# Designs tried in a protein design chat: miniprotein binders against q93zb6. Part 37

Target 1, 365 residues: q93zb6
Amino acid sequence: SSSSSDPLLVKAAKGQAISRPPAWMMRQAGRYMAVYQKLAKKHPSFRERSENTDLIVEISLQPWQAFRPDGVIIFSDILTPLPAFGVPFDIEEVKGPVIQSPIRTEEDMKRLHPIDFEKLQFVGDSLKILRREVGEHAAVLGFVGAPWTIATYIVEGGTTRTYTVIKNMCHTAPDVLRALLSHLTKAITEYVVYQVEHGAHCIQIFDSWGGQLTPEMWERWSKPYIEEIIHAVKKRCPDTPIVFYINGNGGLLERMKGTGADVIGLDWTVDMADGRRRLGSEVSVQGNVDPAYLFSPLPALTEEIERVVKCAGPKGHILNLGHGVLVGTPEEAVAHFFETARNLDYQTLFQNHVPAEKAEPELVV
Short names: E, the ipSAE of ESMFold2; O, the ipSAE of OpenDDE; V2, 0.75 times the mean of E and O plus 0.25 times the DockQ between their complexes.

## First folded at step 23 (miniprotein)

Design zz2 (at its last read DockQ between E and O 0.88; V2 from the best seeds 0.82)
Fold by OpenDDE base, fold request of step 24:
Structure zz2 (fold): chain B 365 residues (1-365), chain A 102 residues (1-102)
Amino acid sequence: as target 1 above (365 residues)
Amino acid sequence: SPEEIKKLIEEARRLLEEARKRLEQAEEKAKQGDYEKALEIVKEALELVEKAIERAEKAYEEAEEAGDPRLIIDALFLIWFAQLLQEEAEKLLKEIEKKLKE
């Protein structure tokens, strides 16, 4: 049912005909904004900012107030649900996420429990408020980490560059790792449904570390658990589009299509037209402007936005960056990106693809 | 009628998805060094694309005449996607033809 009331972003995600691409940015709320920096000085803890309803709502609405994006993503982290299923963590300024007690054995697995939503009330309350504040003018986006990505943090004890512990567990403790991934799949599925029930119009799944696997290892250790989440969510929330994103996904596009996601997010290293061809006409795409273009002269940014939109085609595109907004990005460039997106029209942009009027045969009288 | 336009759109879509699959098969055959089979398959893909363009263009013309902006965009997207497949298939064809002459 095409509810005439779906936000523009939800229509694009569902592959419905609309006049322009909807736009949003990964990390559109962040340190590049002066209002965010001011708030972050007042509330220096990242967990304080991301686990308090008033602060979540305020931060999530900063881009909405400044730029009027077609998508408003909740200010949160992919690790936010960890304490709700038995994995405590801290965020250190220098190291980032730290998990003091990694899970690597069957004995460590006994610390895990079903997800407790009483510990996540700030997420649910924030999504309800965001849905009210943006009304029908934007989509509210929820998000989660993929099981492999979350498992990487849990097994490594935080951020890693080598993934040596979890990659080794694929060989040395495969049953423990499968048990962990299966537990995370259940918890993340329930957490996605919880976000939708509290007002998320669309969900993005981040497999941020999936691009660090070989294609074969990704198909074995990441893909099946993502497919399980998407299938379960589609059954419970059939009207909610799912965006699936992997950073460094150029070698995984055909495999990503197999997950049942409505939208595949592309990074800037993928040619948009090649990505669109490989994914086919039935899968929507998101992206993929290089975040570095936001440091370019505004005319060059306009040209790149138009190029990306023309390469994505006149339907089933969500305009975004190929990755999150960089620190130090000018707010004026972000404003210009959203203004450019609002002024696009598919009939104008694709006028050269219109069939030439068959010249009426001049009746040679 | 809107129903006839939707039928043309769906026929064009099916042809393009078949053409896309054929193009992917031709690319794989070319990577395997089976250029003769790749040439056969890419020509079949181009024929499917041509048939899809004909239907999508007709759907576009009829959608404009009907004044239905949704059907116009749906048809325009299929024309654009067909052209994208055509360009890649023609590129692959030229590469295969070059390899068969070497």
Scores: ipSAE 0.832, ipTM 0.928, lowest interface PAE 0.6, mean pLDDT 94
Fold by ESMFold2, fold request of step 24:
Structure zz2 (fold): chain B 365 residues (1-365), chain A 102 residues (1-102)
Amino acid sequence: as target 1 above (365 residues)
Amino acid sequence: SPEEIKKLIEEARRLLEEARKRLEQAEEKAKQGDYEKALEIVKEALELVEKAIERAEKAYEEAEEAGDPRLIIDALFLIWFAQLLQEEAEKLLKEIEKKLKE
């Protein structure tokens, strides 16, 4: 159960009855905001912006100050913890993340060590400040990448469109890959607990590249490690809900439920009503407005938000986009999204799903 | 009473989970070409959904009379979910009946 002081988002994640869906957006802090662009010009290094406590807090609070979302996610990256367990990385302007020394062999595995939180003080400090700043008005969210996604970056040496090295390792060096995934599972578990202990109300697991796997491959190489993380975190942090999101997850929903996550995040290609039916009544959902609707006229955006909420049902729904906010998104559309969400009322919105209310007696003249 | 409302909610929840599982089984039988068995299972799922709707609607009415907003939303969700399953079951039933005519 949750306390009466839990933020709305935490209550929704736990399937508690509330009057409206909480809302937040993946990538709600970022390049679509003018205030972020100005800050990024002064601090052009992404590593500085994501590893300096003052900058993290300023950036994370920009959408809070502008839009008052029901969730405030720490400005960070799924790769941020990598140096803390022996995997340095760079961010290149065009290429994005680069891991100059990939891990592909048993010898490479020797570079790994247990996660060192002294290298992640900026995460813990930032979460504490965010928790104090938003108080009970919003949930603070932490996040991690799933072991398969993180392993893919580490094995491939960066972003990939083909996954050829890691998929080949599934056949040519499966014991090395399993050892890597096991190490990552332990490190990620500790990193989740660290974020909770330092202020996060809720943790989202991103398996960003899980949707590129066949269901059988996902069941073998991703799901067991996610299950282990969720099991360990629920034991150590029983009051902390976990949101689980896979990009391109339409074929995986029932299998994702099997991980034990409290909330399944749906991408925009999944029909929300179909997702709720397939997932059943015991798990909450997050999503799944197509981010392209933020470029639509505001009345069309309102209609789509209401449609998604109606399709998700009057409980256990965290309103969000189906993936992150796109660069170029109008700030006024984001404001409208949050204004619309705050003005929803489940009993009103779903009134046509219950028997007609008792008719008023006719006056007799 | 709140206790009686919670019992209706829990009964509806269990009926709907069973109905959902039956619909999964019916779809699997239909994929295997066993339309006679699929039809039988879908009809059983519809009966479970109907029983769940009755309980969820009763819980909603009693929760609304009691003025308990949390129980109102709990019941409303189950009514909505039951209707969602009913729509799916009815679509599957029509598909199966069409296949049996062929």
Scores: ipSAE 0.781, ipTM 0.922, lowest interface PAE 1.0, mean pLDDT 91
ESMFold2, look of step 23: ipSAE 0.759; ipTM 0.914
ESMFold2 (binder alone), look of step 23: mean pLDDT 90; pTM 0.885
OpenDDE base, look of step 23: ipSAE 0.778; ipTM 0.907
ESMFold2, fold request of step 24: ipSAE 0.774, 0.771; ipTM 0.918, 0.917
ESMFold2 (binder alone), fold request of step 24: mean pLDDT 89, 90, 90; pTM 0.885, 0.886, 0.886
OpenDDE base, fold request of step 24: ipSAE 0.814, 0.827; ipTM 0.923, 0.927
ESMFold2, last read: ipSAE 0.772, 0.765, 0.774; ipTM 0.919, 0.916, 0.919
ESMFold2 (binder alone), last read: mean pLDDT 90, 90, 90; pTM 0.888, 0.887, 0.888
OpenDDE base, last read: ipSAE 0.827, 0.823, 0.828; ipTM 0.927, 0.925, 0.928

Design zz3 (at its last fold request DockQ between E and O 0.79; V2 from the best seeds 0.81)
Fold by ESMFold2, fold request of step 24:
Structure zz3 (fold): chain B 365 residues (1-365), chain A 102 residues (1-102)
Amino acid sequence: as target 1 above (365 residues)
Amino acid sequence: SPEEIKKLIEEARRLLEEARKRLEQAEEKAKQGDYEKALEIVKEALELVEKAIERAEKAYEEAEEAGDPKLIIDALFLIWFAQLLQEEAEKLLKEIEKKLKE
């Protein structure tokens, strides 16, 4: 059974009865915070900020110190593990991620090797420190990119809007692409387990480019590898819930459920009540407040938070945005979001869904 | 007793999952133009939802009397989910009946 020491977020992810939804935000540490901007001026390299233990810990804890979210996600990148299995990358100021030596052929595949955790000590060390710092008051979250998304970066050599190289490989070199995806599946599986063993309570899988595939292509080229990761992780880490999120995932919800993830993350373009109906009662959800609502007057933000929670139901919900926090978001709105979440009570919020409580007999004074 | 309440909750959960699957099937039949079959399936789904509501509300009342907060939330969730399915089923029923009158 579940331990009473589990953080609230872990309990929600497992579908356990709790009195309110836990809350955290994707990109809750980042450019919208003045304290982050000050640190980023001092340390302008993203690779330094995401690969130095002291900086990772400081950045990850900035939203914890300011807002006390129910989850603290490690400051990292889905590309961070790539050098550990043979794929160097750079981050350029304008272009973003760049992979100077893409993998597109059988010969290129020879550069890959099993993941080397000596190159990822900063991840493990940071997770241990975060776990110690937040104690049982919040869940520590790790994350990975899904094999299709990682393969897209590796094959394209960076960010793309067209996906032409990897889409062509589906037809011209399918065996090479399947081999790449299989290698990534194994590396990512080990990296998930590594994060769990070093302190993560919960792992989020991002398939950022999966939403750009037709459902049939997603079933062929993404889902099987995600399913393999989830199956292996649940076997090796049975107490660790997995959240699965795709941007623009409205057409994929039932297929995402089929991966075996404990929690399906929804973006704000999906009607939350519709999502719960489609996913059924045995899967938890995360989301899905539109990040633009953080620019609204605070009473309107409160109303939207309550609307989303009512649409998600009184169980199995991790309150979050539908996307990451936007640059320029007022810090006061973020504080209000977390304060609102802490003050919710499911029984009060859902009072009108049950028969009226019988009046207690008047007691003689 | 807690075990009796948990049994009601589990029965309600199973009924609601069956109802949900029936509503998906009814929507498919309606898209295919088989409105008489879709109507039959929606009515079956509504019967399942009604049976689930009875069990979930009984579980909620007993959990409230016992002062068991976890069972209260478990029952509340099923009441809420049942109402979600009931609302969708009634909407679909009205759409199907409109098509049958045409």
Scores: ipSAE 0.787, ipTM 0.921, lowest interface PAE 1.0, mean pLDDT 91
Fold by OpenDDE base, fold request of step 24:
Structure zz3 (fold): chain B 365 residues (1-365), chain A 102 residues (1-102)
Amino acid sequence: as target 1 above (365 residues)
Amino acid sequence: SPEEIKKLIEEARRLLEEARKRLEQAEEKAKQGDYEKALEIVKEALELVEKAIERAEKAYEEAEEAGDPKLIIDALFLIWFAQLLQEEAEKLLKEIEKKLKE
């Protein structure tokens, strides 16, 4: 059966019985690694690093070479597909993402076109190479931004703290915003399928800005489009698990479960046991160690990893951070995290939950 | 048999999902201030959890005897999840009982 050859991470995502939680980290390839800093000095443009096949592969494999995570996520950005459907953007060192021509009107919507994968070959080629390089030893992870998150960048013209333009469009131009979100939903669906067809074992959807909505506004403006993506992807790629992550999701867990995602990613502000209870036994969880614990003494990091794993239960858990690795994180702490994860055994960790052997009544002879 | 163990696991799973739904209903009733109804429902949830534990523990014992690592983990997960529901239901029960005495 196809289930025996799945990577450990894919088995966990599908809620299959395995001996330990698989582990990976959001931003596991990044500025905390000396090898990444060296490469980033040689190739200073983030667009250059994220849009060149050789650099994508090299960067994506830096954590693989150093730490042997159970998941290898492609080095990319959630905004990478924007030029492929008609939204040019730049990445400025100080401001981050900049979209020079925001989409806010029906006239602006005419700039959008179907996603052109000829402009995204570096993603497909990179995923194929990564799949070859990790073999059966890890899952290759693809990822996308959720429609609301991508729309926020497009409407605001880049990173925002207030979300005032897009939140106002919910009231002032709801039809334009629905048209944008529907266009993005189609483009992102095709991009997820494209990533799977090129070697992604698992896809993470980031609704990074969804946590900035009220629960009601999230259910109206984010959730339906995520449900549409997940449904369409599950129909086309039934064997590919989907991880859904929102930062600051403690108030949204039950609503996130409703999307049909196989795995709900938890941030560190969510109690893992509460999250497991609220999501139920049939939904897998990812997370949720606070990235700040990677600055703690290694024994304290071990204890926190074990605590989180024990709170997640002995099945359907992907060990991760509650958010991406922080800049300045010691590489030794990341190594220790993955080593700790590899040395976990569910039967040992949960031995105190095993029924006490009914002491055979000592036959008082 | 592996089939009997799987049956126990599936029975335990169904009971726990019912218990979870009952617990959610009890929590909602408690939030509404209907503590009498919340007390009734949380007691029903605890009874379902107890029945689930009995089946999951039996499934674990039989899975260990059979030496099936997958069934061991499946049973162990249900025991753990049942205990998690039990702890939360007992906490809610104590909160409700406190409110009914005020």
Scores: ipSAE 0.832, ipTM 0.928, lowest interface PAE 0.6, mean pLDDT 94
ESMFold2, look of step 23: ipSAE 0.712; ipTM 0.892
ESMFold2 (binder alone), look of step 23: mean pLDDT 90; pTM 0.888
OpenDDE base, look of step 23: ipSAE 0.770; ipTM 0.902
ESMFold2, fold request of step 24: ipSAE 0.777, 0.759; ipTM 0.919, 0.909
ESMFold2 (binder alone), fold request of step 24: mean pLDDT 90, 90, 89; pTM 0.889, 0.889, 0.884
OpenDDE base, fold request of step 24: ipSAE 0.823, 0.831; ipTM 0.927, 0.928

Design zz4 (at its last look DockQ between E and O 0.01; V2 from the best seeds 0.00; counts 0 for: pae E 3.4 > 1.5, placed apart)
Fold by OpenDDE base, look of step 23:
Structure zz4 (fold): chain B 365 residues (1-365), chain A 102 residues (1-102)
Amino acid sequence: as target 1 above (365 residues)
Amino acid sequence: SPEEIKKLIEEARRLLEEARKRLEQAEEKAKQGDYEKALEIVKEALELVEKAIERAEKAYEEAEEAGSPYLIIDALFLIWFAQLLQEEAEKLLKEIEKKLKE
């Protein structure tokens, strides 16, 4: 039942008629904000900031206080649940995520266990608080990594550019990799449900590394596990929209639609109108302003926002960037983006696209 | 009535999704070099789009008369999406017709 009380973002995700696109940004809480930099200086550990309820809430609300986005995503990481199912990791300032003991063998798989939510209480408590703080004025967003993306970190031992180990395991140890992906699928499914039960209105699935596969390899090694998650979540949480995002997804759009996600997130390298044609009228879209436009003069940013909104059409669009906010982005440009989004009206933007009635030729008697 | 407007909207939506599927089939036939079959299918897609536009335009007019902002947006979206498919189908038609003359 579409409750009249759904946040604007949830209505857009469900493809409901609304007056304007809702807006939020990937990495809207982050190092570009002076308030975040000040907090991060006081609490220098990323794990400290992302695994403490008070800090998570404070950071997640920084964009809410400054810009009033239509979506407030929890400040977290896609790797945050790893310790809760038996994979310890560190975040180094220079290298990013480091997994000291990669999983590559059946023996390594014995370290994995079912997800322990006692270790994730800070996520649940934070989502409850965020839901209270934003009230009906915004959607609270949860998120997860897709099984392939998480498996890439686990197998490679951190960030990779080549994906050589995991891509090789598709051929040399396919049963081990399928077992890992299946374990992650279960854990991530339960973690999505956990986030919804604690107050997430909408969930984004990030298959950030899925765009590095061939379409055939993505259909074999990523897609089935995402379909399983989406199916299980839709069964348990039927009213929760799912956004599915891949960076570099231009070759995967039709395949992404096949997952059953309500919203497909587009990166800026996809033409929004092309993406809309290829996905069809029944799938919502998210995106896709190039994050670099936030460094442009504000009039050029306005024109690009309006272009993207017009290319997405007057329904089933969540205005976003095609990827996360860049470091060094002016806060004023982010403010202007959200202000521009709030001032849009679909009737005004699209009224001129209705062909004027062909005036019946006055029969000159 | 709002119910009649919703019926027009749903009919337009159905026609557009059928047109989109026909367009995808025509593109695949064109890629296979079966330009005769692609031509047949793309013409069917255009006919479906035209029927969808007619229904969506009528739904828009009736939604404006009814003063229903949500039905106006639904109709506008279908008109917009129909035009988007029409442009693609007309482009594909011209490409196919060119190939059949070669």
Scores: ipSAE 0.808, ipTM 0.914, lowest interface PAE 0.6, mean pLDDT 94
Fold by ESMFold2, look of step 23:
Structure zz4 (fold): chain B 365 residues (1-365), chain A 102 residues (1-102)
Amino acid sequence: as target 1 above (365 residues)
Amino acid sequence: SPEEIKKLIEEARRLLEEARKRLEQAEEKAKQGDYEKALEIVKEALELVEKAIERAEKAYEEAEEAGSPYLIIDALFLIWFAQLLQEEAEKLLKEIEKKLKE
């Protein structure tokens, strides 16, 4: 199974016995940190910050330097690989991502090509550096967007609240959409392998827009492609855990388990005890403290962290928020979260168990 | 015709999904030490993969002649996935046969 020298986060993902939950936070590097804001002022282009090796490494290490999380995720974007297979994009201040030439028709499909890793050297180089800087002390995390989520951006031309173009395409041009999703499945699979080969210990798949589908539509248009990615990656990278997260996933949890992911990330709207019960013991969980708790008094935050950890149980839990860190979050609260996690001890937290064979006569009550 | 190419792609996709699920089952049986059952399942998966390859390669040839980019992409994906599953199945088969001879 897993090496005894694996990072704590990898051990937790594989369900191994450990003494405390590893912790990291989605969006742990970002605008809530003064040091990030200062860097972003000097380098106002998000594309520069996310596509320049030195900046990626500096940004990724900001939370490491401040809080020593058990996982260090590369500063990147789920859209980063798009130009590498023929889909250029921009990031605009107000609109966010913009895909100037959406893929919606058979003719548009001609612009796609196999993923070209020469255009993604900054990802590989950054992961290697992160691995060298923190590899023995923390897991390096890579990530990708799931095919449905990436396809929504490519088809819609950006973010949308209704997803009407891609949802209509399910009916008017299903063969084109399936081919797009198949292309993305191959490209994303290769991109996961690329990240692992360049230093990632663990990969998170985000299906950010999967929660916008009914469960039946998700089973048709998202799950099969995620299953294919996970199967292929597990064959090519058997030692690498895969974390799978969907925004708004309460109605999908059992279906998410069916993808074969090693870890299911719970959003904050699902009670951890309920999520653990529904998922069972054979898959690990990640999450799921409500990010709003980082605005609470520190004792209340401690209580919620402990409650979540108790509900998740002492096996197969990666402590995290149920969503990304919010802008305006106090850095002191983030520091407290990580300090609390480091000081947890499963034996103490789950005290009340004394095996009969170890009971001392003078200790019998 | 485009309809004939779509049928080949649909059949290949179905066969590969079934093959993938069978290989997961075979791997589980092999981990349990039930090598005779695992052998049976791997052989079934290999047959499914071989049938899928035939359909995907034919679909690719016809899609290329027709100049249909989405049919070409589908066919190439299925060939890629089939080759991955074939390699997986052949490795598992060799491991199972080795264990059965011990």
Scores: ipSAE 0.383, ipTM 0.769, lowest interface PAE 3.4, mean pLDDT 90
ESMFold2 (binder alone), look of step 23: mean pLDDT 89; pTM 0.883

